# VHH binders against o75319, part 184

Target 1, 181 residues: o75319
Amino acid sequence: GNHIPERWKDYLPVGQRMPGTRFIAFKVPLQKSFEKKLAPEECFSPLDLFNKIREQNEELGLIIDLTYTQRYYKPEDLPETVPYLKIFTVGHQVPDDETIFKFKHAVNGFLKENKDNDKLIGVHCTHGLNRTGYLICRYLIDVEGVRPDDAIELFNRCRGHCLERQNYIEDLQNGPIRKNW
Key: E = the ipSAE of ESMFold2; O = the ipSAE of OpenDDE; V2 = 0.75 times the mean of E and O plus 0.25 times the DockQ between their complexes.

## First folded at step 12 (VHH; framework vhh_4orz_3)

Design nn2 (at its last look DockQ between E and O 0.89; V2 from the best seeds 0.76)
Fold by OpenDDE, look of step 12:
Structure nn2 (fold): chain B 181 residues (1-181), chain A 120 residues (1-120)
Amino acid sequence: as target 1 above (181 residues)
Amino acid sequence: EVQLVESGGGLVQAGGSLRLFCAASGFTFSSYAMAWLRQAPGKRREWVAFIQSAGRTYYADSVKDRFTISRDNAKNTVSLQMNSLKPEDTAIYFCAAKYWPTLYGSYDYWGQGTQVTVSS
């Protein structure tokens, strides 16, 4: 259906580039059919996403969608020049190793092919916070060797909201490193 | 054979300037991010400046607005312009190369370092 996700309005639509990385996090954009249920200033469409990214003098090179539904927008709503990757990620639980691996693999592939530019990897779940933050931090920790607390702090600061789920935070801080291949 | 050779270090008075150079060979320079790191006596090696293959730059807070990193892919060189030098900038400065296009993580190749001494 076209119901607005719970608490969706409470989160900033787009974060900032995470310095030293190619990541930017945002909440899920909603297709036009949702607009009738939103005030004009609350609307955040795929088009709005790209406009906001442009306002930051950035450019998206990849979108990773971590939502567990397809009802929010269609890949066809995105520019053809920006690849779209869906990784169905269940909410509220720590992503499994397969999900983590898929995410890492996608990011690594992008980085290898986009070294000559500075395009960003846009990552989102519903709110662009918990699942999104976990996987980005998991990547920074496991692949980039960043300290867990530093990764979390960096993500929180750039997203403008803090990771909320204790199980995600606990896994990042104290959980095992996941294999990168 | 991969080589990174630093030059330009020396003794300078506080408030002065130095320009470090690093000449690279033995790998595809344009495909690598380059960085300057430094190690002061009794301290850990710390990152100073970073430049992506695509040209984005990052600086440590301690050197921001004083240091400038740049690269010349045609000459396979990376440079560090150091202005307004302080005694606390005294260290061995290392040039490093990183294939992975992110600020974090380990570097693939290292120079031998060049001494920079800033007197008060």
Scores: ipSAE 0.822, ipTM 0.903, lowest interface PAE 0.6, mean pLDDT 96
Fold by ESMFold2, look of step 12:
Structure nn2 (fold): chain B 181 residues (1-181), chain A 120 residues (1-120)
Amino acid sequence: as target 1 above (181 residues)
Amino acid sequence: EVQLVESGGGLVQAGGSLRLFCAASGFTFSSYAMAWLRQAPGKRREWVAFIQSAGRTYYADSVKDRFTISRDNAKNTVSLQMNSLKPEDTAIYFCAAKYWPTLYGSYDYWGQGTQVTVSS
């Protein structure tokens, strides 16, 4: 079925651009079939995503989908001009080194190809918070040398919600720097 | 050979203005982000202003609304207009270049620095 993801309605649809980076985080957009259980003001479709990005005077140049499912929307629901990448990321556990590497590789590839524009990488999991925040912060810490507490604070402020999973927070704050890129 | 050469430093009274210039050569300037950093005596080097190749700018809170970074890709220069200078702005100012468009992380090329001294 097309059940609304648990607690999905509790989160702001789209965050703000993270200053000094190319990241913006959002919760998973839901295709039309989910709207039967949503009030009109609760809807957040792929079209709504792009409208909200334009309202911020930003442009997406890549969407990284961290969900482990295809049920929420299809890549065909996105403008053909915006590349889409799925990185299957299991929830509840700190992502493994292969997943972290894939994310870092995708971000670095994007930055190389887009250094002369100002387009953003949109990143989402189901809620756009825990897996999304972990991988963005992991990139900032490992690749760009940002202090863990500063990366977490920047993500929380720009997403509009704080990271919730303690195992992710603990690994970011106290875990090793991963040099796998 | 990559070169970043700063100029425009000097002595200035508090409340005054100064404009720094950085001339770049030996790389594709228009493809690099540029920054100004500063180091006061006995202190860590700190970031001051950053400009992406695409023109988006960022400023440290301590200089926001007083300093303006700009770039001229035709002349391969970056400049820093410093207004309302304070004694705490006294430092050696460095021009730096980075291939990535992000504010954080290390820089690929550095200038030798130019001294700015703001007197009371």
Scores: ipSAE 0.611, ipTM 0.829, lowest interface PAE 1.3, mean pLDDT 92
ESMFold2 (binder alone), look of step 12: mean pLDDT 88; pTM 0.885

Design nn20 (at its last look DockQ between E and O 0.77; V2 from the best seeds 0.00; counts 0 for: pae E 2.1 > 2)
Fold by OpenDDE, look of step 12:
Structure nn20 (fold): chain B 181 residues (1-181), chain A 120 residues (1-120)
Amino acid sequence: as target 1 above (181 residues)
Amino acid sequence: EVQLVESGGGLVQAGGSLRLFCAASGFTFSSYAMAWLRQAPGKRREWVAFITSAGRTYYADSVKDRFTISRDNAKNTVSLQMNSLKPEDTAIYFCAAKYWPTMYGSYDYWGQGTQVTVSS
């Protein structure tokens, strides 16, 4: 269906580049069929995403979609020049090792292929917060060796919203480091 | 053999300027992000400036608008223009290289450092 996700309107559409990284988080853009259920100022389409990114003088090089559904928008709604990766990620539970690995692998692959530019890895789940924040922070912690609290603070500041799920936060702060291969 | 060799350090009066250079060899320079870090006596090493392989720059708040990092891929060099120097800028300055594009975490290669002393 085309019902608006719960609390979707409560979150900023697009965060800011995480300084020193290639990450940007945003909430899920909604395809045109959702617009009739939204006020004009609430609309956030794939097109709006790219416009907002452009307004920040940035460019997306990859979109990682962590939602567990395909009802929000179609990859065809994105520019052909921007690759789209779907990683089905169940909500409310800490992503499993396979999901973490898939995310890390995708990010690393992109970074290796995009050393000559500063294009962003756009990551989103439904709200672009919990699953998104966890995986980005997990990457920074496991791959870059960032302190968990620093990673979380950086993400929260740049996203404009704080991670909400205690199980995610707890795992980031106290959970084991996941293998990078 | 990987080498990073810093130069340009020295003694300067407060308000003065220095330009540090780092010459890199032994690795694909253009594929690496470069950084300047510094360590003052009795303090932890801190990052000062970072420049991605693509040329995006980041600065510590303490040096923002005073320092400028730049790179020359043709010459395999990274530079740090330091203006309006302050006594608190006194430190050993290190050039570092990182393959991974994040400015956080550990760096892959390090120079030996160059002393910068700013007198009041």
Scores: ipSAE 0.817, ipTM 0.901, lowest interface PAE 0.6, mean pLDDT 95
Fold by ESMFold2, look of step 12:
Structure nn20 (fold): chain B 181 residues (1-181), chain A 120 residues (1-120)
Amino acid sequence: as target 1 above (181 residues)
Amino acid sequence: EVQLVESGGGLVQAGGSLRLFCAASGFTFSSYAMAWLRQAPGKRREWVAFITSAGRTYYADSVKDRFTISRDNAKNTVSLQMNSLKPEDTAIYFCAAKYWPTMYGSYDYWGQGTQVTVSS
């Protein structure tokens, strides 16, 4: 139905560009059918996403949707000029190696094709926090060589909310390094 | 053969200014991100400033508002304007180039460095 995701209202809609990367994280935008249950100031639609990015003087060049469902918005709600990629990511456990590989492959492909511009990769799950933060940090650690604590701090600061799931944090800090792309 | 050649280093009094230059050759300069890094005696090399091929700039917190990185793709140069210099800015400054557009990780090409010494 039109159920607003649990605690979705509690999160900032869009974070800030993570300095030195091409990432920006946000919570899932919600299509018009959800707005009946939202005050006007609580709304965050696909259009609102793009307006907020523009207000930061940024531009999205790819959206990676990590949710396990299509009920929140349809890719057709996005501008045709912005590529959209769904990577089904289970929300209760550390993402498996296949999911991590798909994410890394998508990011590397985007960076290769967009080297000569400044466009961002927008990444979201439901809240734009745990799955989103895990995969962004995993990329920074494995591919960019960033220390785990520095990756986590950077994500938390730029998202405006801290990663909370301890199994994700533990895996980032102490889990196996996944250097294969 | 790739070459990155730094110049403009020297001795300067605290509070003074210097401008470093890096001349690049042997690769498609406009396709590379460029950076300045520095290494003080007894310390690890640290990142100072980064500029993407598209011209977006980033700075380490310690130099923000004092240093300015810029690039000239027509001349294949990157420069670092350093204002309000402090003794802790004393280091060998390296120009580096990276094909990948992010500032973290390894750089592909390095200059030999230029010494900057800030006296009290």
Scores: ipSAE 0.496, ipTM 0.787, lowest interface PAE 2.1, mean pLDDT 91
ESMFold2 (binder alone), look of step 12: mean pLDDT 87; pTM 0.885

Design nn21 (at its last look DockQ between E and O 0.03; V2 from the best seeds 0.00; counts 0 for: pae E 9.8 > 2, placed apart)
Fold by ESMFold2, look of step 12:
Structure nn21 (fold): chain B 181 residues (1-181), chain A 120 residues (1-120)
Amino acid sequence: as target 1 above (181 residues)
Amino acid sequence: EVQLVESGGGLVQAGGSLRLFCAASGFTFSSYAMAWLRQAPGKRREWVAFITSAGRTYYADSVKDRFTISRDNAKNTVSLQMNSLKPEDTAIYFCAAKYWPTHYGSYDYWGQGTQVTVSS
């Protein structure tokens, strides 16, 4: 349906580019049908996403959608020039190794194909926070060798909201390094 | 075979300026991001400045607005202009190269370093 996701209004629409990375995180954009439930200042559509990215002097080169559902917007609502990838990621649970691998594979593929530009990977779940933060931090830790606390701090600062789910934070800080790129 | 050779280090009074250069060979320079890192005696190596293959630059907070990284793909060089130097900038400065456009984590190639000493 057209119901606004729980607590969606409580989060900043788009974060900032994470310095020294190609990542930017945001909450799920909502297609036009959701706007009847929103004040004008609360709207955050796919078009609004791209306008906000442009306002930051950035450009998206890939969107990775981590949501469990297809109801928020259609890929057709995105510019044809921006690749879109869905990686279904169950909420409330630490993502399994298959999901982590798919995310790493997508990021590594993007970086290879985009080494000669500065385009960003946009990552979102419903709120652009817990699943999004986990997978971005997992990539930075496992692939880039970033210390867990530094990855988490960078994500929190650039998203504008702190990671909330303790099981994700615990796994990032104390869980195993996943070496399967 | 791969070489990164830093030059331009030396002794400078606080408030002064210095320019470092790094000459690269043995790899496709234009495809790599380049960085300057530094290590003071007894301290861990820390990132200072980063420039992507496309020319986008990033700086550590401690050097922002004082240091400028630039690259010349025709000459296979990267440079670091350091202005308003402070005693805490004293360190061995390393040139490094990385295929991926992130400044965190491991770098693929490293230079041997050049000493910068900033006196009061």
Scores: ipSAE 0.006, ipTM 0.401, lowest interface PAE 9.8, mean pLDDT 89
Fold by OpenDDE, look of step 12:
Structure nn21 (fold): chain B 181 residues (1-181), chain A 120 residues (1-120)
Amino acid sequence: as target 1 above (181 residues)
Amino acid sequence: EVQLVESGGGLVQAGGSLRLFCAASGFTFSSYAMAWLRQAPGKRREWVAFITSAGRTYYADSVKDRFTISRDNAKNTVSLQMNSLKPEDTAIYFCAAKYWPTHYGSYDYWGQGTQVTVSS
């Protein structure tokens, strides 16, 4: 249905580019059918996403959608020039190795094909926080060799909200490095 | 109004110790990373030490194992303990604040600096 996700209004719509990376996190944009249940200032559509990105003088080159549903918006709502990738990711649980691998593979593929530009990888789940933060941090830790606490702090600061789930934080801080490609 | 006020500088003999302090006001201190930089006469300003809002510390190679940066969010202060001082440590030391948790790049706010002189 068109019910607003729980606590969706509590989160900033778009974070900031993570310095030294191509990542930017945001909460899920909602298609027009949701607007009737929102105040004008609460609305955040796919169009609003791109407008906010442009306001930061950035450009999206890829969107990775980690939500476990397709009810929020359609890929057709996005510009055809921006690739859309769906990675169904279950909430509340640490993503499995397959999900982690899919995410890493997508990011590496993008970086390989976009060496000549500075376009961003936009990543979102429902709130653009826990699943999103975990996978971005997992990539920075496993692939870029960033210290776990540094990765988490950087993500939290840029997103404007802190990772909330202890199991995610614990896995990032103390969990094993996952195999790369 | 944002203010960063350094203190604790002075004259010390080589091998001695000093502790610098910086008192911050006018911004949400706990949300910012803090840093110490220094500028010697005729030289460019250089980064010395960095501490994130979460308390992670970083040091320039020239001061590693001799200097210690720390912060007190309750008092809005950052300090620099300087041990085993050398004449080449002589400089004006600046306190600086940065919102992003990276020690490279530009800083948002600066103090006026405090003079540190190490005699041989």
Scores: ipSAE 0.013, ipTM 0.309, lowest interface PAE 8.4, mean pLDDT 92
ESMFold2 (binder alone), look of step 12: mean pLDDT 89; pTM 0.897

Design nn22 (at its last look DockQ between E and O 0.84; V2 from the best seeds 0.00; counts 0 for: pae E 6.2 > 2)
Fold by ESMFold2, look of step 12:
Structure nn22 (fold): chain B 181 residues (1-181), chain A 120 residues (1-120)
Amino acid sequence: as target 1 above (181 residues)
Amino acid sequence: EVQLVESGGGLVQAGGSLRLFCAASGFTFSSYAMAWLRQAPGKRREWVAFITSAGRTYYADSVKDRFTISRDNAKNTVSLQMNSLKPEDTAIYFCAAKYWPSLYGSYDYWGQGTQVTVSS
């Protein structure tokens, strides 16, 4: 249903652009049907997302939705000019190699197609934190060669909240480099 | 043949200024991010300034507010304005080009370098 996701109100709606990357993270926007359960200052709709990005003098060029459900908003709630990609990512578990590969492929494709602009890849799960942070950090570590602790620190600072799931953090810090050929 | 050719290096007194230039040829310059890196004697090469193909700039903390990177896509050049120079800025300065618009990772093309020496 129309239940507000658990603890969703506790998280900042949108983070900051991660310097030196094309990433920005945010919590899942909620379509209008959820607004009856929210105080006006708590609302964060797809429209609010784009307004907040514009207020940062940024522009989204791709949204990667990592949620395992389709109930929060529909792609048609987004401007037609912004590509949308759903990568179903199971919560509570370190994402499998297929999921990691899909994420890397999407990011690399975006970077190639958008090399002549400065548009951002918006990434979200439900809270824009654990699954989102894991996959962004996995990309930075595996593809860009960033040290695990530096990737995690950069994500945490720019999101405004720290990664919480210990299994994700441990895998990023001590797990293998993922070769998703 | 890809070429990156640096110029503008030399000897300068502490507190002075220099402007480095890098002329690029043999690739689609406007599609590449450009950077300046430096290598002091006996030190590892370090990143100094970075500019994306779209013009967004980044600077190492040690040079922030003293150095300015800019690019001219019509002339296929990238430059580095260096103000308030200090002896620790003494290094060989390299321009480099990178296809991906990310600060991290390896560069695809490198120049030969130009020496900057700052004396007090």
Scores: ipSAE 0.086, ipTM 0.560, lowest interface PAE 6.2, mean pLDDT 90
Fold by OpenDDE, look of step 12:
Structure nn22 (fold): chain B 181 residues (1-181), chain A 120 residues (1-120)
Amino acid sequence: as target 1 above (181 residues)
Amino acid sequence: EVQLVESGGGLVQAGGSLRLFCAASGFTFSSYAMAWLRQAPGKRREWVAFITSAGRTYYADSVKDRFTISRDNAKNTVSLQMNSLKPEDTAIYFCAAKYWPSLYGSYDYWGQGTQVTVSS
């Protein structure tokens, strides 16, 4: 269906690069069929995503889609030059170890292949906040050795919204480190 | 054998300038991010400036707009231009290399450091 996700309009379309990382978070872009249900200023399409990224003088090198549906946009709506990775991630629950591993593996693979540039890893779920924030923070904590609170603060600041899910926050702060490989 | 050799440190008056250099060898320099860190007496080591393999730069708030990090891949060198130096900039400055492209975490290779002293 083409119904707008709940609270989708409440979130900034695109965050900022997380300094010192290759991550940028954004809410899910919506394909053209959703536009009839949105005011012009509320529209955020795949094209708008790339325009906003460009306005920040950045470039996307990879998009990781964490949504658990494919109804929002098609990979074909993206430039051919930007790889698209789908990691189906169930909402509201802490991602399982397999999901975490897939995310880490994808990020590490990208970084190994993109050392000659500073292209961004664009990560999004529905709102680009909770699932997105968790996995990015989980990566920073487990792989980069960042303190949980610092990772969360960094993500929140750059996304322009704070992680909302207490179970995610609790897991990041007090949960076990996940195996990286 | 991997080597990072710092140079350019010394004594300067407040408001003065120094340029630090780091010469790297023994690894694929162009594939590594480079950083300058410093350690003042009785304080923890802190990162000062970072430059990715692609040339993006990051600075600590304390040195922003005063220090400039740059790299020359052809010469395998990284430099730190330090302007408007302050007494609080006094420290041993270390050159470090990091394969993983992040400000966070540990560095792979370290220099021995060069002393920078800023007098009031």
Scores: ipSAE 0.778, ipTM 0.887, lowest interface PAE 0.6, mean pLDDT 95
ESMFold2 (binder alone), look of step 12: mean pLDDT 88; pTM 0.888

Design nn23 (at its last look DockQ between E and O 0.08; V2 from the best seeds 0.00; counts 0 for: pae O 7.3 > 2, placed apart)
Fold by ESMFold2, look of step 12:
Parts: sequence; C-alpha cells; structure tokens
Structure nn23 (fold): chain B 181 residues (1-181), chain A 120 residues (1-120)
Amino acid sequence: as target 1 above (181 residues)
Amino acid sequence: EVQLVESGGGLVQAGGSLRLFCAASGFTFSSYAMAWLRQAPGKRREWVAFITSAGRTYYADSVKDRFTISRDNAKNTVSLQMNSLKPEDTAIYFCAAKYWPQLYGSYDYWGQGTQVTVSS
C-alpha cells in the first residue's frame, strides 16, 4: 500500500531559502492517498508545498527529486510550468560521482537559464535531509568554493534539522574535493 | 575592453559616511551580478555586498544595516552607500562582476579599487 515513509513525520515539511543561493530543501510531499494514515496536522501534499513556498514570498523554478520511487506523488500533481527532474540517488551511502555530476549539471544549467529571475531550485529526497543536504553541500563546496563547515551550517540552519549521517558529514568535511569535474 | 572603475573613496572620520560608485563598460551590465569586496592591509580580500541582475541583495554580517548596495542599469553603475563607518572598514574597495548569479564563487571582472580610510 501507501505506507508513510519511516520517520517522515519527524521533519519540518519545508525549509527556508538558503541565503546567497537558489536552494530550498523539503521532505517529499505525499499525494492525497496517503492522508488516511495521517493526522490533519501531519499532512504535506504537493499543494501544501507550493502554498508554503508562496508564504515565504518565493517561487519554485525547478524541482529535483532524489527518490528512487514515483509512489509518493506524480509530476502531474505539480503546475505544468514547474520543471521536474528525477535523479535516482542511492540512500545510506555517499552518492557516487555520476550522481554528483548529474546534480551539478542540473543546477548549473538552471542557474544559467534563470539568471534574470530569482526562482528557487527545490531539492528533496524522502526526508529532505541526508541525501538532499549532501548534494547541496557538495555543490556549494566543489562549484562555489564554500568551506565545508560553512556549507553544512548553512544547510542545517535553513533546513531546520541537522544533517544526521556520519559518512555524509565526514565525506563533506574531510573527503575529496571534486573541482576538476 | 571590459572596465570597472571605482570612485568615491577617501578619508573619513569614524561615524561618517561615504558613497562609492563603480562605472562599468565593455559588457552587458544588466546581465551581470555585481559586488563590492574589500581588502585591508595584509589581509585576504573579503566580500562586502552583492546584488544580482534581478536586484536581490546580500550583505556580509559585519556591514549589514550600515551599507546599502544599489545598481542603475540605465547608467551602468553600481554604488555602495556606507554609513556609520568604523576604523575596521578601512580597506581598498573593489567592484566586481560575474555572470554566475550565485553569491559564492569566482568573479569574472574586477576594478582597480578605491581606498577608504576611516580615522578614529
């Protein structure tokens, strides 16, 4: 069935725009079929996502979905004018170089084509925390030259939750820098 | 040839104000993000204020609420209003431009700099 993802209820639905960037992170929105298993205050649908972004006086210009499944919502549940990109990202392990490259390429393409507006790149995995935080921070470190500790602190503050997986944190802080991609 | 030419620097007493200007030529100004950076003697160059081509502004914590960046796309200028100046604001101030819209990262073009000296 439509099982609620493990620990999904423990996380704030949507973070805040990360200052100086185009990133905003959120947990996966769940289509209406999941709501029978949720208290009213626990619901977070695709419509709720867009309402919360509007409440921040922001606008999404791209959604990057890092999950391995389409069962949570369909891209058709989103406005037709919001580009959607799925990048299958393996959980529990530091993303491989191919996944990191795809993410960087998508972000760079968006930034080039949207330089004349202020629209956001929304990034989510299931919880909007570990895979999402890793790839956003990896981009800021490798492409933008942000110090690892500063990238992690910025993500944690804006997401409203600290990055949890030790292997991700250690790779960001002490692992290889991939500047010559 | 691309040029960024800063002006408006000088000697100012603590608590005073200055307005810096940067005149740009040789590129499509309205398509570039603009920034002010500064370098004090013996220190690394640091970011001060940033304005995107879309007009969104960002400030370093050390200057927030005291400095204001603005741009005039009709005149191809960016300015920095500096209020409540402190001795630690003493530096060479550089105008910089980049096509990439993000605050972080490298700049494509740099000015020669203008000296700002704040005396006690």
Scores: ipSAE 0.347, ipTM 0.705, lowest interface PAE 3.0, mean pLDDT 90
Fold by OpenDDE, look of step 12:
Structure nn23 (fold): chain B 181 residues (1-181), chain A 120 residues (1-120)
Amino acid sequence: as target 1 above (181 residues)
Amino acid sequence: EVQLVESGGGLVQAGGSLRLFCAASGFTFSSYAMAWLRQAPGKRREWVAFITSAGRTYYADSVKDRFTISRDNAKNTVSLQMNSLKPEDTAIYFCAAKYWPQLYGSYDYWGQGTQVTVSS
């Protein structure tokens, strides 16, 4: 249905580019059918996403959607010039190795193909926080060699909200490094 | 004592190539991201290239596809291969170290710089 996700209004729509990376996190944009249930200032559509990114003098080169539903918006709502990747990711649970691998593979593929530009990888789940933060941090830790606490702090600061789920935080801080490609 | 020592600068004709080196000592090199910055006369210091501890590279738009940054953690060195040099690349080039992961902001350690001059 067209019900607004729980607590969706509580989160900033778009974070900031993570310095030293190509990542930017945001909450899920909602298609037009949701607007009737929102105040004008609360609306955040796919179009609004791109406008906000442009306001930051950035450009999206890839969108990774981690939500476990397709009811929020359609890929057709996005410009055809921006690839869309769906990785169905269950909420509340630490992503499994397959999900982590899919995410890493997508990011590495993008970086390989986009060496000549500075386009961003936009990542979102429902709130653009927990699943999104975990996978971005997991990548920074496993692939970029970032210390877990540094990765978490960087993500939190740039997203404007802190990772909330202790199981995610614990796994990032103390969990094993996952195999890369 | 922390030291960053640049070398490899000099005079080169437009279209030519240079390779800069930076030798690091006095800190845990493998834990730091390394960068090259440059400052031309009368201009602000600008970022040129960045390499993470894991070897991921980033470049300023002005040098993309012409410059290549690399590091050797066994030797505590970072290098900058500069190809297809232009007069606009004339500057003092600095090696800098930054504690990962943040790209922008202050660097923890700086070299003294090496002069690169590209003639027309």
Scores: ipSAE 0.017, ipTM 0.303, lowest interface PAE 7.3, mean pLDDT 92
ESMFold2 (binder alone), look of step 12: mean pLDDT 87; pTM 0.886

